VH-VL binders against o29789. Designs and how they scored, part 22

Target 1, 134 residues: o29789
Amino acid sequence: MDEKTLAKMIEAVNKHMPEKTRSLAEMLKEKDPTIRAKDGNEYYIEKRELEFIAQHVDELDWPRFRIPVILEMNDIGGERVIYVRDKLHAEFIKRAFGFDRVLNGILTLYMYELPQIRRKLRTASQVIFRISLK
Short names: E, the ipSAE of ESMFold2; O, the ipSAE of OpenDDE; V2, 0.75 times the mean of E and O plus 0.25 times the DockQ between their complexes.

## First folded at step 11 (VH-VL; framework fv_ficlatuzumab)

Design C2 (at its last look DockQ between E and O 0.03; V2 from the best seeds 0.00; counts 0 for: pae E 9.9 > 2, off the site)
Fold by ESMFold2, look of step 11:
Structure C2 (fold): chain C 134 residues (1-134), chain A 126 residues (1-126), chain B 107 residues (1-107)
Amino acid sequence: as target 1 above (134 residues)
Amino acid sequence: QVQLVQPGAEVKKPGTSVKLSCKASGYTFTSYWMHWVRQAPGQGLEWIGEIDPSDSYTDYNQKFQGRATLTVDKSTSTAYMELSSLRSEDTAVYYCARDEGYYSDWEYSGYYFDYWGQGTLLTVSS
Amino acid sequence: DIVMTQSPDSLAMSLGERVTLNCKASQSVSSYVSWYQQKPGQSPKLLIYGASSRATGVPDRFSGSGSATDFTLTISSVQAEDVADYHCQQYSNYPLTFGQGTKLEIK
């Protein structure tokens, strides 16, 4: 994949990201919760997915738990992996799905583990691409 | 209500060790990083290290590598910092501090501290 | 290590005056700077993160600005309860480092 094609994919993903994250506590109070994407459109978040998250997150953390759950794609040594950097998201994933692999303090998933999460969180999770090189 | 409770004071002799505690309440202990920071009398703040309570991953300021040990007890929601080979220069207030490691509005928020314990004054005197 | 140098070391201000506190990094830290207020006898409290974002519950009179190496904390109208030490912190590189502090007093 060349740099121009990769940049276009990153741009496309970023354009459809939510404009702002929303609190789990706030969204649980709504009958038909939505998130506005950067493209200006409102997208429904299925409330059953929010309730599934809430079952595995202590109520004291609901105000600070941001929706959507962020799944960051990275490449490490030629292998594509998923980082869950948000601390509350990582704890939720560990509790709800049993994944516990941590590399350098970051919950790390293999690509083949992603579908299990996405099936439960089709609207309440977001994959992003991070190309950060220092 | 988030609280980080630390004992008020400890007195130790040079060459000994101390294990300071920080009991967390009002939030899910394993969902946040914990850091330790000290402040010598009349001085600024100095970062000692960090621990992820969920799996006990630690990282230390090089100045304290080999002397400081961070641990947690998940069952009691308590973080510990052990400092060995104490010297008079270690006299300081030692704080535990909580780190919000999360994405908000597509920026990662972390490595700064939203809640602090009230601090333990460690006095090291011969 | 990145050295954070604060100025002035101390200052005394009248109620209602505008206060500007400076923090300079020894190398670029982008916008990865936080500010803390430490009232006498208390632990630090977070005021500002990301150079300019106010933490929850922080009054609007506190604002932060700057990037790269030069950062400021501004208190638009000083109140009696603002008597404290103020610390900046960088989180661009390990180890995390703090400035030496600025003591603010009411004269």
Scores: ipSAE 0.006, ipTM 0.592, lowest interface PAE 9.9, mean pLDDT 85
Fold by OpenDDE, look of step 11:
Structure C2 (fold): chain C 134 residues (1-134), chain A 126 residues (1-126), chain B 107 residues (1-107)
Amino acid sequence: as target 1 above (134 residues)
Amino acid sequence: QVQLVQPGAEVKKPGTSVKLSCKASGYTFTSYWMHWVRQAPGQGLEWIGEIDPSDSYTDYNQKFQGRATLTVDKSTSTAYMELSSLRSEDTAVYYCARDEGYYSDWEYSGYYFDYWGQGTLLTVSS
Amino acid sequence: DIVMTQSPDSLAMSLGERVTLNCKASQSVSSYVSWYQQKPGQSPKLLIYGASSRATGVPDRFSGSGSATDFTLTISSVQAEDVADYHCQQYSNYPLTFGQGTKLEIK
């Protein structure tokens, strides 16, 4: 990952980090669903993205499915990988995108796989960075 | 070898609908997103929307939201754009265009178009 | 929406001259800019992507530069076959947007 890409991702995290998540069920009922970010601003979630998620999630789980989908970036041995820690998120990613690599009980994505997800979840997903203290 | 083939022209009356086709060949149809762009006479290019042929995921320019519908037929490798409630202002050449690449290290690196159809001239007049 | 403004709207140049086309974004689009050439009666053709990367098969006389808001397409020595409309495009944010185009003619 080049410096520009990293900078853009960090900027995205800083601007759109949610204060709290919302349920898919609640947001599907709204015409213009939003999430409040930590900076106090509200950001719109594209209804099309929510509908896309709903197509791949059991309706019974809609109240439990939290938005945004969290994609956690980690650095392991100098290689960057994405963890999907939430179980419902992981199942969704598997069903919608076909990614089912599980390492140590955690759905793990490679960086080159991330664009596929982010393009369809531009607003309904968030990339976060896990800071490893050494 | 990559080709996007579109019909030459369509003539429609205001208030009606049109469905334009784009036949793709020379590559794996489901591996590339397809975009639609129009160009009014003597004007610039305007992005309408995009579709992932693999699962028919779509995203639209808000200007066309609810009026444009993108679909694909995977069996024939054909993309379609339906535009309803036609107006005289919709008179333009409509292009289908292939996204350069789906797989990249960043989602923004491939949102440009490497292959274009020859375009379909849509004339909307009473 | 991000507005892309091209300048000039049109220009006429002599063969062999250096041509400079400008594109200004209403906000930063980083380097996510592409340029297209559209000859009369034809569909657009990709020239530049990533602000400065030349597409396959594009002659060396074409080059792109710029970042953030100001971008330039340069033809080092204009040829007769370069008569066309040139369009810039940003893909930093949705919706994708184009400039209004610049018409290049030969004197």
Scores: ipSAE 0.604, ipTM 0.860, lowest interface PAE 0.9, mean pLDDT 92
ESMFold2 (binder alone), look of step 11: mean pLDDT 92; pTM 0.945

Design C3 (at its last look DockQ between E and O 0.18; V2 from the best seeds 0.00; counts 0 for: pae E 10.0 > 2, placed apart)
Fold by OpenDDE, look of step 11:
Structure C3 (fold): chain C 134 residues (1-134), chain A 125 residues (1-125), chain B 107 residues (1-107)
Amino acid sequence: as target 1 above (134 residues)
Amino acid sequence: QVQLVQPGAEVKKPGTSVKLSCKASGYTFTSYWMHWVRQAPGQGLEWIGEIDPSDSYTDYNQKFQGRATLTVDKSTSTAYMELSSLRSEDTAVYYCARDEGYYGDWLSGYYFDYWGQGTLLTVSS
Amino acid sequence: DIVMTQSPDSLAMSLGERVTLNCKASQSVSSYVSWYQQKPGQSPKLLIYGASSRATGVPDRFSGSGSATDFTLTISSVQAEDVADYHCQQYSNYPLTFGQGTKLEIK
């Protein structure tokens, strides 16, 4: 990933930081579901993405599945990796994308694996950066 | 070696539907997303939508949402685009196009490295 | 949607001349721009991606430059086989969008 791409990613994260998450169950009931960002704006979540998530998540867990899916960027020993800390998110990622690498109890993705997820969760996922990466 | 083969032409009447095919060969069909792009006579290119052949995940240009349907047949490595409620404005050459790869930039869309020869769809009464 | 505007709409050049085609985005698309060559009666062919990266098999006389909103495709010395329509495309945001195209002819 080049510096320009990283800068754009950081900018995008800052812009779309959610004020509150919502449940998959609630959002599936809406025609045009939205998430309120910290900047006060509401951003639409693509219904298609929610439906995609729902296909890979037990219906009983829909009320507990929080949107957006959080993808946490971390720098470990000079290497950038993505942590999926939420258990339901991790199970979903495993089932939908086949990623099941668990390090220290945390589903861990490499940077080159992230595009597969983000392409299908363009609006329903969010990358979080730690300050140490700045 | 990569080839995307499309029929030459289709003629339809307004209000009907058409299903265009795109036969892929020379690569692993399920490893690359397939796109559909059309070009009206003397006009520029217009993106219609994309599909992941591996699980049939789709995304559409909102302009075609609800009217275009992308599907694939993995057994034959064939991509399909169905367009309903046809109108004269839908007259165009329709291309299928492969993007560069599955491991693209997660912050953006994609560009297209291989194209079919296109199918000329003529919609007229 | 991001609008890509190409200029000029058409141009005629003499063999060996330097050709410059422009593409302007309605908003910043970073470097997520590709260029295609479409010869008469043929499908588009990828020339440039990432604003300045030449696709495999593309002659050295083709080059791309630009960032944010202004992009340029340059042919250092135009050849007879370069007669075609040229299309720019942004893939910074969905929906993917193309310019209206530029027609290049030889005098």
Scores: ipSAE 0.748, ipTM 0.894, lowest interface PAE 0.7, mean pLDDT 92
Fold by ESMFold2, look of step 11:
Structure C3 (fold): chain C 134 residues (1-134), chain A 125 residues (1-125), chain B 107 residues (1-107)
Amino acid sequence: as target 1 above (134 residues)
Amino acid sequence: QVQLVQPGAEVKKPGTSVKLSCKASGYTFTSYWMHWVRQAPGQGLEWIGEIDPSDSYTDYNQKFQGRATLTVDKSTSTAYMELSSLRSEDTAVYYCARDEGYYGDWLSGYYFDYWGQGTLLTVSS
Amino acid sequence: DIVMTQSPDSLAMSLGERVTLNCKASQSVSSYVSWYQQKPGQSPKLLIYGASSRATGVPDRFSGSGSATDFTLTISSVQAEDVADYHCQQYSNYPLTFGQGTKLEIK
């Protein structure tokens, strides 16, 4: 991927990042849960996706489980990978999808594994890019 | 080349059911979600539901929940949509459509890059 | 359900004219809008995805723009083969919903 295309993707993703994450426990109680994005708009989180998460997360962890599930794109040694840095998100992904590859203490996914997650969690997951230019 | 082949027409009586087929070829069937969309004569498009052929996970427009059933046969690369308790307002062209999935846009895949030719379902007594 | 409202319902254009078709969502759909062309008697064909990205094989006279609630499809120079119904679709939220369509005719 060239730098110009990557920059455009980062701009598109960052515009729709949530201003604040919300608790799974709180959102499960709502009929039509939403998250406010940094662009000031509210976006629905599909209730069925929250219920799918809940099926694979211990109920005692629901208050601390933040929505959306964050999937961070990185470039490691010329390979594009996905980090799942939040511990509860990582355990959820392991239980729901069977991914258990840990690199340097971080659950790490290959790009070809991302679509499986995104198809199940279209509104309840968010891809982000974290790039240092220095 | 990607093809989604549907039979041309079906005629059914109210109160019965129909099972429509969609034969896929030219791509890895289990890598893309399949959707069903209908269009009543002279009307717009209406989404019915979706199925992930890899594990048969389904989801439905609530309007069709309880009447529509989506299935796949991986061995023949064929998707099916069964609609029960047919009514005259179910008269429409029924399309299968392939979800481009992750391969088209990093954050989105719920748009349809290939469509079947459609099956005209006529429900009349 | 997110309602997608297209305007105009129909229009007739001379060959070579620029046309702009509008699609408005009842709630923000970010950039998750696609556009389809449906020629008479045919199934829909994807033109635009992600509000502004052209699908493979779509002539560059077709372009899309917009975000949040207001979206446009522009045909820079209308050709005879562009006679069709045009549909917008949102894919931000379930259920997936389409606009009612805009019919384009040539005078």
Scores: ipSAE 0.007, ipTM 0.582, lowest interface PAE 10.0, mean pLDDT 84
ESMFold2 (binder alone), look of step 11: mean pLDDT 92; pTM 0.943

Design C4 (at its last look DockQ between E and O 0.07; V2 from the best seeds 0.00; counts 0 for: pae E 10.8 > 2, placed apart)
Fold by OpenDDE, look of step 11:
Structure C4 (fold): chain C 134 residues (1-134), chain A 121 residues (1-121), chain B 107 residues (1-107)
Amino acid sequence: as target 1 above (134 residues)
Amino acid sequence: QVQLVQPGAEVKKPGTSVKLSCKASGYTFTSYWMHWVRQAPGQGLEWIGEIDPSDSYTDYNQKFQGRATLTVDKSTSTAYMELSSLRSEDTAVYYCARDEGYYDLGYFDYWGQGTLLTVSS
Amino acid sequence: DIVMTQSPDSLAMSLGERVTLNCKASQSVSSYVSWYQQKPGQSPKLLIYGASSRATGVPDRFSGSGSATDFTLTISSVQAEDVADYHCQQYSNYPLTFGQGTKLEIK
């Protein structure tokens, strides 16, 4: 992947990053929950996705569980991998999808595993890109 | 349920312009990038450009730079491609195609039926 | 621009035979390759993405493999409904580019 293509992908995806995350607990109380992105736009989060998350997260953790679920795409040595750095997100993904590969303390997904998550969490998850200088 | 609907055909003379439409339904229009790809008779596929419907960001194949213009109407979930200074070589089927877009960019999971553009004097 | 070259240009196979279609990139495109099936008079349909990932609803007889510059689409046992043009595409670099296509017919 050349620099131009990478820059374009990063720009295309990262512009939808949330300005501020919200708690699962707060959003479950709303009829039409939304997230404000860095680009200034407000995006609706599907209630059914939040309910799905809630089914796999202890109620005590709902106030601590941040939305959206962050899926960090990294290009390491020319290979794409997805990092789930948030511990609650990682536990959720493990419980809900059965992915439990931990490398250097970080839940790691392969690209072919990502669709399963994204299809269930179309609005409640966010893919972001991080440039690796390695 | 995802559908991209395009008109069947357009006939134009050389030197004129054409604006092709692509009506999207069955998904959130602004959440997916839209691409345009053409196919000359008996030939392979050729990428024209892409647009982000959310903010109308565009990028083009340099071959079409300055001649192709991509736009969207969010209120009607319709994508448009305008091609100016038409030539006989522009005769082709023009497809709109949705970028899967959620975890990768650059390949297309849904296609319109295509519009046959015939450019002849 | 990255040139994608498919081979052969056309082939005719008997029902049930194994079909192998090749796609070669002019430079490394990692695994950022997709394959499309285009039946006569129809729009292209996504078969494979990421070089080896099968799209939803695609029969198991279709498989993709390869990395860097050499890619292959395989039909383990060709069926009558598989008559079509097959296109490979790279999305490693812009502009996005396609192969010239391979026409598959049944004898």
Scores: ipSAE 0.006, ipTM 0.626, lowest interface PAE 10.4, mean pLDDT 90
Fold by ESMFold2, look of step 11:
Structure C4 (fold): chain C 134 residues (1-134), chain A 121 residues (1-121), chain B 107 residues (1-107)
Amino acid sequence: as target 1 above (134 residues)
Amino acid sequence: QVQLVQPGAEVKKPGTSVKLSCKASGYTFTSYWMHWVRQAPGQGLEWIGEIDPSDSYTDYNQKFQGRATLTVDKSTSTAYMELSSLRSEDTAVYYCARDEGYYDLGYFDYWGQGTLLTVSS
Amino acid sequence: DIVMTQSPDSLAMSLGERVTLNCKASQSVSSYVSWYQQKPGQSPKLLIYGASSRATGVPDRFSGSGSATDFTLTISSVQAEDVADYHCQQYSNYPLTFGQGTKLEIK
């Protein structure tokens, strides 16, 4: 992928990043929970996905568990990996999917592992892009 | 060369069931989700449900929950959709469609040719 | 359910003209929109995913744009083989939903 194409993808993704994350505990109480993106629009989060997360997160952590689950795609020298930097997100992914690869203190996923997560968390997870051009 | 092969037509009476098939070839069957989508005459496309061939996990459009059943046979790389309690409003072309699934799930890069189901008395 | 509304319902164009097809979501779907071409008597074929990314083998004259609620499919110079129904689809939320389609004909 060239730098121009990647920059365009990053711009599109950044515009749809959540303006603020929301608590799992709060969203579980709502009938039709939404997240506001940086573009000012509200996006629905499927309730069944929140319930799936709740099954694998200690109830004491629900107030601090932020939605969406952030999957940070990094393109480092043409190699793509996915970082899960939030500690509660990482623990959830370990419990729900069994992935336990930590690299430099960060739960790290291969691209071929992403579809398994995305099909369970279509609305409750967000892919974001980080790249190194240097 | 990815191919999804479906029978051309089925004719059924109201109140009966149908089981439609979709034979996949040219790719690793268990690596991609399969979806079913229908198109009534003169109408748009309507999503029925999805199945992960690797473990048979399914999810359905609520409209079809309880009537539609998606299954796979990994040994023959074949997906199936069974629709019960047929009515005339189920007359449509039924497609199987492969989920591309690499970056984001839910869009379909290959489609079968469709099976025309006619439900009439 | 998220309703996808396409406009116009149909249009007829001369060869070589620029065509813009519209799709509006009833609520924001981010960039999770795909477009399909369905020629008469055929199954749909993927043209665009992620609102703006062209699928493999799709000619350069097809392009997509938009985000949130308003999306467009543009054909820069329409050809005879472009006679088809065009469908937009959102994949932000379950159930997955399609627009009603736009029929493109040549005058």
Scores: ipSAE 0.006, ipTM 0.600, lowest interface PAE 10.8, mean pLDDT 85
ESMFold2 (binder alone), look of step 11: mean pLDDT 94; pTM 0.956

Design C5 (at its last look DockQ between E and O 0.05; V2 from the best seeds 0.00; counts 0 for: pae E 10.1 > 2, off the site)
Fold by ESMFold2, look of step 11:
Structure C5 (fold): chain C 134 residues (1-134), chain A 124 residues (1-124), chain B 107 residues (1-107)
Amino acid sequence: as target 1 above (134 residues)
Amino acid sequence: QVQLVQPGAEVKKPGTSVKLSCKASGYTFTSYWMHWVRQAPGQGLEWIGEIDPSDSYTEYNQKFQGRATLTVDKSTSTAYMELSSLRSEDTAVYYCARDEDYYTLWSGYYFDYWGQGTLLTVSS
Amino acid sequence: DIVMTQSPDSLAMSLGERVTLNCKASQSVSSSVSWYQQKPGQSPKLLIYDASNRATGVPDRFSGSGSATDFTLTISSVQAEDVADYHCQQYSDWPLTFGQGTKLEIK
C-alpha cells in the first residue's frame, strides 16, 4: 500500500476522533457525558469508565486530566508499540494497570497489553496511529 | 489558510493595564488551544499561558499569575490577553500562537501558527 | 522550571556548510522538544516537533535529533534564506520554556 493511501486511511479513522478533549472534572459532574467527534456526532462516554479513571488520579489533577486517554501506536525498529505521551495519562496507566516501562522518557506498552486497557476504557480511551511517511 | 491577526503596537505607561487581541480565522476556533508568548528586545521567548477557547480553562506561567488574564470571545473568534501593573520590563513583542492538533484532540504544546505580534512599549 | 540552554549563542557559516545547533535541558524532557526558526522581523515558524519530526512544508535539509536532555537541530547544507534565530522549546513540564536562541548568519 503506498504512503498516500495509508495516510488517507489513517485520516479516515481519525475523522471519528473527538473534536476536542474534555476535562475529567467536568465530565464527572454530568449525568450522561458526551464528546463531539470531528464527524459532527456526539458520542457517550461511559460514566463507569470516568469513575475508574478518577479512582487512580489525584483529585487535584482532575481538572487537567483530558478525556480521552490517548494511546499512540507506533512502528519503532520494525516492532509495534504503544506510547502514552501525556504525563497524566501515563501516571494513570501506571497506577491503574501496573505498567511502568519507560523508554526514552515515554511510557511504552507492548501491543499485547493494549486489550487489557481497552476493555476497561472502551469509550474513554482512543488509539491513534503514528507511522513514518516517506 | 489559518491566520492569527494582532494589532501592530501599543504604548502604555507604568502602572496601567493593557488588553491585547488576537483574531483567529481559517479554522475552528474552539478546537485548538491558544497560547501567549512574549519576546523582549534582544531576548528569547517566554511562555505566558494558555487557554482552551471551548470552556475558557486557563493555565499560567507562575511568573505572570495575578497579572495576566487570558480570555476569549467565541462569537468573534478572538483571544485576549490582559496584563496589569505594567512596568518597563514588560516591553516586548507579544504573540498569540495556536497549539498543534496532532491527529486527535490531543494538544502537543508546540505551536504551528503564530500571530505577527504586538509590540508593547511601557515607558514613562 | 526546566532551563533550556542553547549553544552556541551565534554562529557564522559559509553557504553549503553543515550546521549543528545544540539545546540542552536541565532535566529529562524525553522527546518533547520543538524547534522554531525566526527570521529577522518575523514571528517564529515551527521546524521540528517531538525532537525529530519535520513540520509540514519544512525542507528536508532540516533535521532534529536527541532525547532526554541533549538535542540538536541540523541543517545539512545551509542556504542564504536560513539566516535566522533558532529556538528550542520543551513541553515536558510546566511552564513551557524556550532556549535563549542561536543566531545563524552567513559569512
Scores: ipSAE 0.007, ipTM 0.575, lowest interface PAE 10.1, mean pLDDT 84
Fold by OpenDDE, look of step 11:
Structure C5 (fold): chain C 134 residues (1-134), chain A 124 residues (1-124), chain B 107 residues (1-107)
Amino acid sequence: as target 1 above (134 residues)
Amino acid sequence: QVQLVQPGAEVKKPGTSVKLSCKASGYTFTSYWMHWVRQAPGQGLEWIGEIDPSDSYTEYNQKFQGRATLTVDKSTSTAYMELSSLRSEDTAVYYCARDEDYYTLWSGYYFDYWGQGTLLTVSS
Amino acid sequence: DIVMTQSPDSLAMSLGERVTLNCKASQSVSSSVSWYQQKPGQSPKLLIYDASNRATGVPDRFSGSGSATDFTLTISSVQAEDVADYHCQQYSDWPLTFGQGTKLEIK
């Protein structure tokens, strides 16, 4: 990934950051489900993506499964990795995509694995960037 | 080195179905999404749908939903597009096209390799 | 659906001239635009992606520019081998859509 692409990605992420997450259960009931972003705009979540998630999440967990799926980008020792901190998200990712690498109790993805997830969860997932204060 | 090989032509009657093939080689078949695009004579390109060969996940243009079916055979690295209820308007060159390998979070839905296309003629 | 409108529909240019092809989106597609070259009897070939990035192997005389709704493909000095149809495509939203194409000929 080149720097220009990364910059654009960061800009896009910042723009679409959700103000508040919603439950999968509630959103599945809606014809045109949306998430309100921090910029005040409503962004549609693709119903097909929610349905895809639902296929890989137990129905009992639908009320607890929060949308969007959070993919946290971190730099560790100069290597960029993605953390999936939410337990339900992690289980979903494992079941749907087969990624099960757990480091220090956190599902961890490599950057080259991220596109597979983002392709199928274009609207229902978001990448956040954790900036080290050190 | 990357190649997408398609048959040259198919002739079908209205109301019938056709299954077009696209044999991929020169790369890891399951690592790239495959798209189907058609082009009517003298017209522009029209996106039909896409498939993830790794798990057969599919997305379709609503225009073709219910009529187009995308599948893959991993063992032969071959993608298929079946189109049912054929009409004269379906006469076109049908291309398979590979999604580019630089896909990131917010880009990548463009096509770096194309098959030579299959001319489908639908006529009574 | 996002409609991509190309202009002109066709044009004939002399060798060595600067060629400008336009593509307009019905709504903002950010920079999610690609351009393809399709020579007679051939399949499309990727020229530009992300509005302004040249694909591998594409000659320097090809360049892309634009953002939001207005995009341009430029050939700084047209060559005989550039005779083809040129297609723009957006991938900002589903379904993916293409322009109707521009036919480039040499006088």
Scores: ipSAE 0.019, ipTM 0.666, lowest interface PAE 5.3, mean pLDDT 90
ESMFold2 (binder alone), look of step 11: mean pLDDT 92; pTM 0.939

